# VHH binders against Mechanosensory abnormality protein 6 (mec-6): the designs that were tried, part 29

Target 1, 343 residues: Mechanosensory abnormality protein 6 (mec-6), of Caenorhabditis elegans (o01811)
Amino acid sequence: DLNKRVYNHTPGPCRVLTDNYKGTAGMTYVESQKRVYITLGYGRAHDLKTKTGIAFYKTNRTDGRSQQEMYDLIEMTINWNGYEYKKEFIPTGIDSYSSSNGRVLLYVINAHPNHQCIHFFQIVESSKLNHRKAICDPSFSSLQDIAVVGPDRLFVTNMAAFGRGWAQILEFSLQTGQGAVYYYDGSKLSTAASSLIAPTGIGYDAKRRILYVGSMIRESIFAYKVAKDTTLELLYEMMLLTSPIGVFVESKTGDIWIAAHPVIHESAWHYTHPENQNIHSPSQILRIRIQEEGNSWVTTEPYANDGATISASSSVVFTDEQMLIGSSFGRLLHCDLTHSYIT
Key: E = the ipSAE of ESMFold2; O = the ipSAE of ESMFold2 at other seeds; V2 = 0.75 times the mean of E and O plus 0.25 times the DockQ between their complexes.

## First folded at step 13 (VHH; framework vhh_7nfr_2)

Design L_8D (from J_50T with G104D; at its last look DockQ between E and O 0.01; V2 from the best seeds 0.00; counts 0 for: pae O 18.8 > 2, placed apart)
Fold by ESMFold2, look of step 13:
Structure L_8D (fold): chain B 343 residues (1-343), chain A 121 residues (1-121)
Amino acid sequence: as target 1 above (343 residues)
Amino acid sequence: QVQLQESGGGLVQPGGSLRLSCAASGFTFSSYWMSWVRQAPGEGREWVSTITQSGDEKYYADSVKGRFTIARDNVKNTLYLLMDSLKSDDTAVYYCARDRWTEDYEEFDYWGQGTQVTVSS
């Protein structure tokens, strides 16, 4: 760990889409709309002053917009429908469900340390969200990410039994396996997997019915088969030698994109001092293509940075030769992929 | 009590045009997505088009895209379907439906009695 080095490289030209928030932690791609939705303001969960919200980026480059407009973010307006705790909303993990009649649902984790919940939204009009409900449970101590498998049916990762403080530090140091994956079936919450070591990012391949779950401490991705009754069967573990934080699965190819922290102690230092601009955590993006399920895969690294340009990468989306990278406390990055990095 | 009443159907030659209307009452019309659904004799119901609350986004089945236009008037509480370049395959009973998005997105919770559209030479 003390000798790990990160050699900076990009898949093509990159630019900053926003610096206006302390955190752009989660992203999801909605193909029917050609939009990437981004959660904003995760730093508030770590006592940074920042606005929170949800915005989207339009991925369609042929829609007649100017070069300036091409990279705009559009902020969503939320109708909370009288929800009492809206001021405690710190959005982070996000995923979506699209129906054939044009309806799009968003599911968002609230990372507020004292009010962890799953929030259910419907996209209405072009840039408005209607809040439908929130699911809050005493077992939610450190929700990280969400994967949707149907309308109002989803998996979430809970990283540790303790949400913060010395107890969580001890838990990780001993690798006691107190994390879980929970399943919500549309009416009730249940445990889908238990005794996990720091589960983080989660992604679902609907065509193959495989759920990928990252483990920050084990530096691995676990692959689970999702049965028709939504029970999970562990298939295999992919050792990454880097801490996975965010997982994105391409719907067409099944390729797995990972936002990772390659130097875990620098990531820990960054998380304890998020206000210090001189403390960075390296950012890494991996792309995994399965050659033989459970046996072999090819890993490439489209992006790496020592933390100076983007620190603590937490999410990734790839679509239409474009890659977006979100971060826990900082900026949102956009890169074009050149032919040499994607063949 | 929610009421949806379709009108404007009739007999039209192929290539002709028709405008359907749906008068809504008993609910806050501007708060709901609205859809048109059709059913040909002896066939299942087929989704045709959906419009958002303000009308800023409109969605169409591939079979009608470019020929049909959905619209709404939130002052008059009326939903419209403007049908151009009609084909014999468009012959069906057309239903106006309210989208059940507050509980579950899969079901339309109210719809009308329908209006018959017949395209024949």
Scores: ipSAE 0.000, ipTM 0.193, lowest interface PAE 15.2, mean pLDDT 84
Fold by ESMFold2 at other seeds, look of step 13:
Structure L_8D (fold): chain B 343 residues (1-343), chain A 121 residues (1-121)
Amino acid sequence: as target 1 above (343 residues)
Amino acid sequence: QVQLQESGGGLVQPGGSLRLSCAASGFTFSSYWMSWVRQAPGEGREWVSTITQSGDEKYYADSVKGRFTIARDNVKNTLYLLMDSLKSDDTAVYYCARDRWTEDYEEFDYWGQGTQVTVSS
């Protein structure tokens, strides 16, 4: 991939929603609220100075807001309820669960180098989070993303045995397979899949009971069947020839959206030197429609950029003819989609 | 480019009141926490007040709590500080700052030019 070129294109008009955080790494859509929640400040895990937090974007474009306010982010206030390690919070991977009684739960990966944890929140009032608990485990060395399969039932990806540095670079170059998917069943944590090579984004199709896990280094998405007892059975591998970082599954169609890095060596250089504004990584968004499980799927590319507009895309959400793209160290983009670009 | 411009300072007697304004441009104002910071002659900067992007939470230094009120108008892109019951100790240059506050410390990335508030008698 040393000379791979990225040809810029968009699915429609795009704009920057924010450029003032060093990272807009993770996103989840809460349909009952018509909101996309975004994690802010991942760059602090790589020693960049940035505010961290969680904000949301309102997807309803006819809710009476002015043109100036239409694309605003609203920051959540966190009630930590006396949690001792609240100062060590760098949110990244995020997912949600909406119950029939109107409660909305948020589950957030903490990527802080000294406090790798899963944080459990309840959304209360319009813009407040109540912290419920944290699950921290010594095996959490490089938590990336989270997929919720029920209330307090979730899978998380741990990308590598080493969290940073030359040891992690060597681990990836040798493809030693030290990544894992962990499962939390509501009371205890277990290993759902092991010996994985750089697992990154994760997404769940509830109707088909399929968990999709990206592998950054293999440039693939692995599909697992989620059994009734929530154990995983590997079904197949979709080779993408691009490095998947974020995975989003549409609830209605089952279509899979992937935030990807098409030039992995430029991505690696960007992550190693996030402070250097002259080092960029291309950004790519793929949409995959499964036609025949394991045998046939159609891939389209709604967005691609050489890194000038957005570098190192890390998450994607599609809803209401809108696409949001998050990045590990930079901007949050919003694009309107026309039907002619995606089918 | 980011621009912050304070106004509303002046000379006032003890017990009086003033309303400071800060006009913001060059960024999405409603996406940021905003703060007021002051600097008295010969002293370091002192944090005064902070407001969240929606205005649903407001924070004050103990020295001004109950006397000062921070507010924002996200339609007009303006930050306000209503100062009541002013004391001679409140004499300072007041700065509007865009807050990049982190959990461990407050961190401001852009500052205004400041407006002088003088409380004398």
Scores: ipSAE 0.000, ipTM 0.111, lowest interface PAE 18.8, mean pLDDT 83
ESMFold2 (binder alone), look of step 13: mean pLDDT 85; pTM 0.853

Design L_NP (from J_50T with T52N Q53P; at its last look DockQ between E and O 0.71; V2 from the best seeds 0.00; counts 0 for: pae E 14.5 > 2)
Fold by ESMFold2 at other seeds, look of step 13:
Structure L_NP (fold): chain B 343 residues (1-343), chain A 121 residues (1-121)
Amino acid sequence: as target 1 above (343 residues)
Amino acid sequence: QVQLQESGGGLVQPGGSLRLSCAASGFTFSSYWMSWVRQAPGEGREWVSTINPSGDEKYYADSVKGRFTIARDNVKNTLYLLMDSLKSDDTAVYYCARDRWTEGYEEFDYWGQGTQVTVSS
C-alpha cells in the first residue's frame, strides 16, 4: 500500500570518491600498504559502456597530501605478460595476501559472462600489477567473490549453475541449490561446499579459522570452520532478513561487515535497468559482532540509503575509522565513523 | 651447494653510510626473490628489505624506509643493501637470504653467514 522510503542514515560525514566508472563492485584492504584496492567497471558485464580496471585509495589521511588529493583514487597499470584474453577483463571480487617479506598478491575474479576466471597478480612498484596466471574452469558460471586463506590458496563463490538469462531466474525462483564454494590449493581446484542457494559474498577470519558465506536467496550468512586440510565444516547460519552481497571481516576484532540489498526485487529491477538513474535499489551496511559462536551475535546498521545516494551496495571495507561502500553499477562512497551506529 | 656470502659490514658513526654486498652461487640467482634480514644481539630476526627477480620491485620495513636501498646485479649474481643515515638502532648482523616466494611460498630457504654492522659514536 504505502510506499515509504527507507530512512537514510550514516555513521558520520560521507562523500563520493568516484562516479567515473559504471561499478565499484569489489574492495580489499591491504594493511601493510594502508591501501584499499577497488575493482572498477562491473557494469560492462551488463552491457554498460565503461572502462574496467583496478585502483586504490590511500587510507592514511595524515600522510602530507593536500585536502584535494586526500580522497583521490590511483589507477593501477596492468602488465598482462602476454595474456591472450586481457580485453575480456571485468574485475569484481578481490582479495589479497600480504607476506611478512613485504610482497603483496592480489586475487581478482573476472566476471566477464563468457570468460569467468580467477586472475593472480603481484603488486609491483607503487601502482603496477604483474599478471601471474589465470584459472578458468568450465564450472565457473557465475563467480561472485573470493576469500584468501594463504599464498595462492583461496575460496571462491559460484552463485548459480546458469550464469545469465531466464534459466538463472528460474533457478533462483525454484531455489534449486546449484551454487558452490570452490577451493584452489595452489595447483588444483576442488569443491569445498556444494548445493548452496545463491552464494555471494565471502570473508575469512584467519584468527578463528571461520569462513563466512552469504546466501542472497536465503538472506543469511553461513559460517564454516576451515580445517587444517582446508575442508569446510558448516557451523551455523545467521539469518539476516536481508540479501548479503559483500562480506568484509575485520582482522583484529573478527567483526563482520556486510553490504546488503534489503529489497531484493528492487535490486533485480535495478540489475535489469542499470543505465536508468531513476531506478534505484536500497543500500544497506550491517556490522555483526559475535558474542557466543553459533549462539548469539549483535547486529548494528552503520549505513542505510533508499538508493538515491548509492544503489545496490556490493562491498564494504572498514579501517582507520573510515568506511568505504562499493556498488554494482555506480559510485564509490566514503564515510567517516563517529560510532553512533556501530556501538 | 647454494652459497650466500655477505660483505661490507663494519663500524660506522651515526649518520654514516655503508654498502652491503651478497655474492650468490650454486643457483639461478636471477630467478629468485632475495631479502635482507637483520638480528640485533638478544633479539629475534627482523626483516629489512626484499627485491624481486627482475629488480624492479623493492620493499622495505618501516624502520628503514627512506634510508636503505636494496638492489641486485643479475649479471654479477650480487645482492646489495645501501644504508644511509645510520642510527644506533641499526646495529645488527645482516643476513642475505634466498626467498622461496618465487614458488608462491613466503619462506627463506638459504641464509648467508651474516656481516656485522655497528653504529656507535
Scores: ipSAE 0.000, ipTM 0.216, lowest interface PAE 13.9, mean pLDDT 85
Fold by ESMFold2, look of step 13:
Structure L_NP (fold): chain B 343 residues (1-343), chain A 121 residues (1-121)
Amino acid sequence: as target 1 above (343 residues)
Amino acid sequence: QVQLQESGGGLVQPGGSLRLSCAASGFTFSSYWMSWVRQAPGEGREWVSTINPSGDEKYYADSVKGRFTIARDNVKNTLYLLMDSLKSDDTAVYYCARDRWTEGYEEFDYWGQGTQVTVSS
């Protein structure tokens, strides 16, 4: 809709955590550490000059830090352990696994146009990552996001057969269904769902064993039941009427948070010209509360912006009455949820 | 046959110190992550600390951070827990556990018999 308008609002006070990187595209919450890990520098994949890396934000507001330190990002040091292609690392999609013995694993998509891979890290010594391995399959053409279901067991979305250019635009316009969800079982990669139309964000509700997969072009979230053998059974589709990019599932409630692009043609121009400060893409955050699985849910909108403050929201995390919003080429926002703008 | 034998528990005053030991046999000790886990009366198991095979990576539960130190001696096949500034809520049976994480499992596959630590004035 060419005359669509976005009405700006926030769930409470908001602030910029960083604007020093061209992109804060992916985030994951590690509850055992009270940390949100953020991938930095996605703009490098679109030829913007930026550093890349991974940092974390500490969510515990009562840990004795000063007010200035409360909102600091702490950059991770990566021990690549001799990995050959470390200079081609452009981190985006990210998720984690926390074991009962205190180990935390981190799984990160490399969005480099010519080196699409899933990187496996272990978090060590507060702010260090040890690289364990990379999976770089020929089928990876447009990896978007990742959802972890166990140690080294994960689903990943591949959005399209064409990674960029006019061929990808045509693919989306015709809705040819060349996207997929892949599953890695700890040793072997397989196809968990095929013929999908532009799958993007992915999130897993472990208590209910439901995998949510966004479709950018269909403007929907698809819900899959994850069987004990990790096969997927489509349950239903939630029509959003906005393009989902990032999905976050609250572990306690099962509520689904969506980072979305409400004006898809502005998003397309923003991605084509990410350096142009006159080309914005609105940012929207939705919260979906399931009332009856498959039959009823309530959707609220905790955040919306016309693109002036933050363009192309790509990820969201909610925890401890705090919301973080990441973006494809821009800044990272933090908001306090101090009002009941959502139910 | 995998064997883990804890020792060094006992009765100690609040603020005191204690060193637990765990002798390992029946497997290649230097290849495994090792952990201490404790269980207070009537409670579930609580993870305390974990150390990697080489001994240069050490992890602690928030409840013991800064007070407890995990260590290992791969020559003697022995795991240690140095406990300082002990409090009454540290009272528990302490277990040495082999971590099967490196084999794709998230649970400890072998446990010692446990050693009782009691902190009481």
Scores: ipSAE 0.000, ipTM 0.200, lowest interface PAE 14.5, mean pLDDT 85
ESMFold2 (binder alone), look of step 13: mean pLDDT 85; pTM 0.861

## First folded at step 14 (VHH; framework vhh_7nfr_2)

Design M_10Q (from J_50T with E106Q; at its last look DockQ between E and O 0.09; V2 from the best seeds 0.00; counts 0 for: pae O 17.6 > 2, placed apart)
Fold by ESMFold2, look of step 14:
Structure M_10Q (fold): chain B 343 residues (1-343), chain A 121 residues (1-121)
Amino acid sequence: as target 1 above (343 residues)
Amino acid sequence: QVQLQESGGGLVQPGGSLRLSCAASGFTFSSYWMSWVRQAPGEGREWVSTITQSGDEKYYADSVKGRFTIARDNVKNTLYLLMDSLKSDDTAVYYCARDRWTEGYQEFDYWGQGTQVTVSS
């Protein structure tokens, strides 16, 4: 709708964690470490000049750090182990798998236009990653996001058959449904769902075995039951009337957090002109609480901004009464949640 | 040849303290995660604690969290476990183990001979 308006509000005090990268597109929470890992530099995939990398934010407020240190980001050093294409690394979608022995795996989508891959990392120290391998398949044309269901077992979204250009624009305009969800079982890649219309964010509720997949063009979230053999059965569609880009599922409650673009034509202008500070795209965060599976849910809006503070929100994490908001080309925000009726 | 030699075990009363050591040789100690694992009589092995190669992160099993402290000295190639507020449930043989995580594997490949810790009234 061309007449949509975004009314700014926050769930509590907010601040900028970083403004130093062109993009803070993906985030994952590792509860065993009380860390949020953030991918940096997505703008390079759209020809912006920026460094790329991975950093983390420490969520533990009782670890004795000073007020200034509590909001620090710590950049990761990557040991590539001789990987030939390390210079073509533009990280975006990210997820993790952890065990009780302190062992944590990170899985990261590489959004480089000419090297779309899934990269597998091990966290070997506080700020060090070891690269294990990359999976690069000819079908990867527009990888967006990743959801982990076990060690080296994961789902990824591929948004469109065409990776960029006029062909992709036409594909979206006609809603031809050439997107897919792929599944990697630790050895082989397969198609888990096909003929999807612009799948974007993906999140997994391990307790209920439900996979949530956003559709940017349909402005909705699709819920899939994940069977024992990891095949997907479509359960229902939640119409949002806003374009979901990122999906985060709370492990304790099953509540679904969504980073969304409420005015899709302004988002489209922002993505085609990411360098122009006068072209904004509103940012919206929704929280969905399921009351009755498939039939009843309650939606709240903890955050909304007309784009002046943060444009094109792409990811969200909620933990320990804190919310982080990532964006495709800009800032990373942190908010304290002080209004209990919103959260 | 990789060698791990534990020491410092003994008999203590409940509430007492012990300091275990593990001398390492035959490999680049500072390149590996190191762990303590214990085994009570007639029971399986129980992971106790793990420390990263530089010592910048330390992990503990819930049963020992807040009471045990793991440490390492990469100059002396020695792993330590400081055990405080000991309980009868802590009675076990304690093993020093080399963790292959930094090599990309999720297993322990070398173990010491063990040192007996007995907590008894």
Scores: ipSAE 0.467, ipTM 0.791, lowest interface PAE 2.0, mean pLDDT 87
Fold by ESMFold2 at other seeds, look of step 14:
Structure M_10Q (fold): chain B 343 residues (1-343), chain A 121 residues (1-121)
Amino acid sequence: as target 1 above (343 residues)
Amino acid sequence: QVQLQESGGGLVQPGGSLRLSCAASGFTFSSYWMSWVRQAPGEGREWVSTITQSGDEKYYADSVKGRFTIARDNVKNTLYLLMDSLKSDDTAVYYCARDRWTEGYQEFDYWGQGTQVTVSS
């Protein structure tokens, strides 16, 4: 909507954690480690010069670090174990699984336009990733995000049948519903939901067994019940009136955090011209608390920016009264939440 | 067809050492985690050790930490288990397994035929 106005506000003090990469697109919280993992360098998928990688932010503010060290990002070293396409790695969507025996698994979407894959890692030695395997199915044309439901069991969104170009623009304009959610069961990939209109962010509430899938074009979130056999049953659609890009579900409360683009045509211009410093897309973070599943929910807006501070917000994590906001082509923000009515 | 063949088992006195080998064929060995699993008479199978694709990370059951060493040679497609300070409780058939990495349910999709290790005074 051309009439939308973005009124800048924050939930508390904010700072830039990094702007050294062209893109901080995806994030996941690993509670057992008190770390947020961030994917870096999405801009390379849009031909920007940038280093790609994965880093983490330590959320524990009382672990004895100095004030100077408290907001540091720590870059991961990746052991590719001979994977031949490692130079085509552009990490974006990310999620994790923490086992009771201390193993932490990390699952990362490669957004390279000609080599889209899901990469399976184990986190080792504090700051090292061991690559286990990649799944590079021919149906992957526009992978966006990933939600883990068990060890090596995951859902992934594929936004469109056409990966780029005028065909994808027509697909979105006509709302033809060529997107899908795929399911990987640990050995085999299958289609869990089809005929979706631009699915983007995806998040899983393990306690309620509900999978939330954003639709960028419909400006809504679909809620699916995840059956024991991992089939999906559509429960309802939550209309947001803003384009969801990233979805984060709090494990304890089930609250849903959404990184959204409130002005979709400005988002489209930003994605088309990511190198142009004068083209911004507003950034919005929503928090949804479900009151009655399918019937009522409460939506608040902890963060909004016209794009000057952070453009095209793509991911959000909330933990320990802290909120991190990632963006498609730009910086990573950290905010303290100090407004009691929103937390 | 994936094939795993163990060798190097035998009879040994308590405190002795053995080196087990597992020859792998029928798959890209360097792309998989590999594990050793053992089974004592009348018991269920017990995970012993796991090694990553490149061999840079190694994991051990508490019962064998500090006594056993896992290794691999990705040129020769061979997995090894060096067992030191053997005890009678280590008596078992030792299996080489291809490890599909999972949490809580160690899933091994292919197994060798096993090699007998007997620790007896």
Scores: ipSAE 0.000, ipTM 0.129, lowest interface PAE 17.6, mean pLDDT 83
ESMFold2 (binder alone), look of step 14: mean pLDDT 86; pTM 0.862

Design M_11A (from J_50T with E107A; at its last look DockQ between E and O 0.25; V2 from the best seeds 0.00; counts 0 for: pae E 15.0 > 2)
Fold by ESMFold2 at other seeds, look of step 14:
Structure M_11A (fold): chain B 343 residues (1-343), chain A 121 residues (1-121)
Amino acid sequence: as target 1 above (343 residues)
Amino acid sequence: QVQLQESGGGLVQPGGSLRLSCAASGFTFSSYWMSWVRQAPGEGREWVSTITQSGDEKYYADSVKGRFTIARDNVKNTLYLLMDSLKSDDTAVYYCARDRWTEGYEAFDYWGQGTQVTVSS
């Protein structure tokens, strides 16, 4: 019927980093290591046959690697330390914390429909993860994304009251506002915001203490002030006219990068038929630069694709003049940024 | 009371070797992972290496991999770091730390006083 058109463009040369997994849904950048960690295999949550896991991409272009090695992903080995449900692991949302003692911690959402949890890892050696614990709660029905605000202190989005099926479809159709943001303080889980309409991506600006939460159905980003006691105060809403799925905040500038689905009905069709290679969902990356908090901002579009190259963009990272784009069921894309008006 | 005491630091020329020791007391040493962490003047702390309770797994930061070896002696309650092929950027105070990796929050709960390693020509 009424269709939005997507005009393809890139911020510079792009390439596929991997096409070996059904989904590269989540990413986090660890500055101290110059690595982007990527979660692999989200498609298993939608009954696709795929390996799941976590890998990283090394962003340092001057570390002596060959041209072939520059774009390699290195898969992580997980020491589950006796965790009983390790086979029910479908990693998606991911974030990190670099501690003052030199350790790097990873926090990963498990999107398995029957075992939704937050998994706590420590990165050890070059390519190993040690599992520390899992937090699983009956309220976790549709966990989407995670933002870390301190060691073992984090916010997660839960998109809907129903985790799958016709009940979730009905919930979205009625826009009932059953989504929430939960807060884990290191020992106890609590509700930080409730009655949200399909919250998805979440990102934290530590310098300004602002938490950004995307709403897929409202096509908006909500900005919350994070108080010292970690309570959230809604500041404003940025209307995007596109469905935000992933949020990345640049630590130095506070600029906000958004992975979005610009045509919601094509996205819905793609999610119901993820195995069909002829069904595409457009992918869009936005960059928002705040000029005056709450009052004015500038939005640019560094990347757009009609879905042929990458469908259903779900995450984005920008660092070192490089942009990575993850997708719900498909490829991981890397682009060089060569156009200064985009950055 | 948990006590960790490092020794074996000193002045070494580039390419040289040192062996650091950490004597542990006041806790069941063999029940804990142990780590080495270093801090260069004016910089933050940098994780160097970690060893499991039995010593069956050993982990190293990329900056020291292939040059440093961590070891432990659970009879003597002593942690070791053998440092080979030392470079000037290895200059730091080296700390022995009790590792709480299973608790997940700021993983080291007890630290030694540190031993100075200086690599210069």
Scores: ipSAE 0.000, ipTM 0.259, lowest interface PAE 14.4, mean pLDDT 84
Fold by ESMFold2, look of step 14:
Structure M_11A (fold): chain B 343 residues (1-343), chain A 121 residues (1-121)
Amino acid sequence: as target 1 above (343 residues)
Amino acid sequence: QVQLQESGGGLVQPGGSLRLSCAASGFTFSSYWMSWVRQAPGEGREWVSTITQSGDEKYYADSVKGRFTIARDNVKNTLYLLMDSLKSDDTAVYYCARDRWTEGYEAFDYWGQGTQVTVSS
């Protein structure tokens, strides 16, 4: 609906964590460290001048820091271990795996138009990443997001057969179903689902073994059962009537948080003209609570903005009564939740 | 031919200190994460501490955090455990172990013979 109207609201007080990067596109929460890792600089993939990198936000509010220090981001240093293409690194989709002995692995999509890969890191020395390897495959034309199901075992979404240009636009208009979900088993890449229509955000509920995949064009979340052999069985579709871009699954409750674009034509215009400060796309965050698997769920909207405060929300994390919202080309927001708990 | 040889154990009073050593041979020591594991009388094995290849990250069980320090010397191929503020429940045989990560859980493929630490007044 070209006449959709966005009514601004927040779940509590909000502030900008950073506005210094053109893009804060991806986020993951590492509970063992009480950190949210954020990818920075997605706008470089659309020719904006910006720094790229990875930073983290510390979620522990009682660790003795001053109020001024509470909202600091800490940038990671990357040890590339001789990787030749480090200058072509534009991080976006991100997820993590934590072991019981405190080791944390970080998996990051490189969104560089000519070097789309999955990068494997280990977090070391509090603020350093050791690069382990990259997986680059000719089928990677439009990688969007990543969901980790085990150490070096992951699903990724590839949105379209054509990586850009008018051919991709036509592909979406005809809804030809050229997107896919790929699975990496630690050694080999395979196709886990095919013929998908613009798959975007992806999230995994490990307790229920359910993989949630957003479809931008269908305005839906698809739920797949992940079998023991990692094959996917479609369970159901949750119609959102808004375009999902990022998916976050709470590990404790299984609640699903979605960063969405409620006005798709404004989103499309923003993505084609990211340098224009007068072009905004509304940002929306949804929370879905499953009541009865496959049969009933409750959807609430903790955040909505017409694009003036944050444009084109692309990721969301909820933890410790805090919500972070990332965007494709803009700022990173932090909100305290004081009103969205009223359900 | 992987060999791990622990030393430095003994009888110590509560509140005392010990330094355990583990001499490694038969493999490229600097290529592996290394761990200390202990086994108290009548109990199963308990993970104590892990150190990365270069020593850039160190991990500790909650029971020893703040009291024990793991270290390594990649020139001498030696792993260390510096134990301070020892308690009677630290009494155990301490093993040096070569750590495997690949399964996303604690897994050790080679162990030393162990060294006895006894904390008693």
Scores: ipSAE 0.000, ipTM 0.229, lowest interface PAE 15.0, mean pLDDT 84
ESMFold2 (binder alone), look of step 14: mean pLDDT 85; pTM 0.856

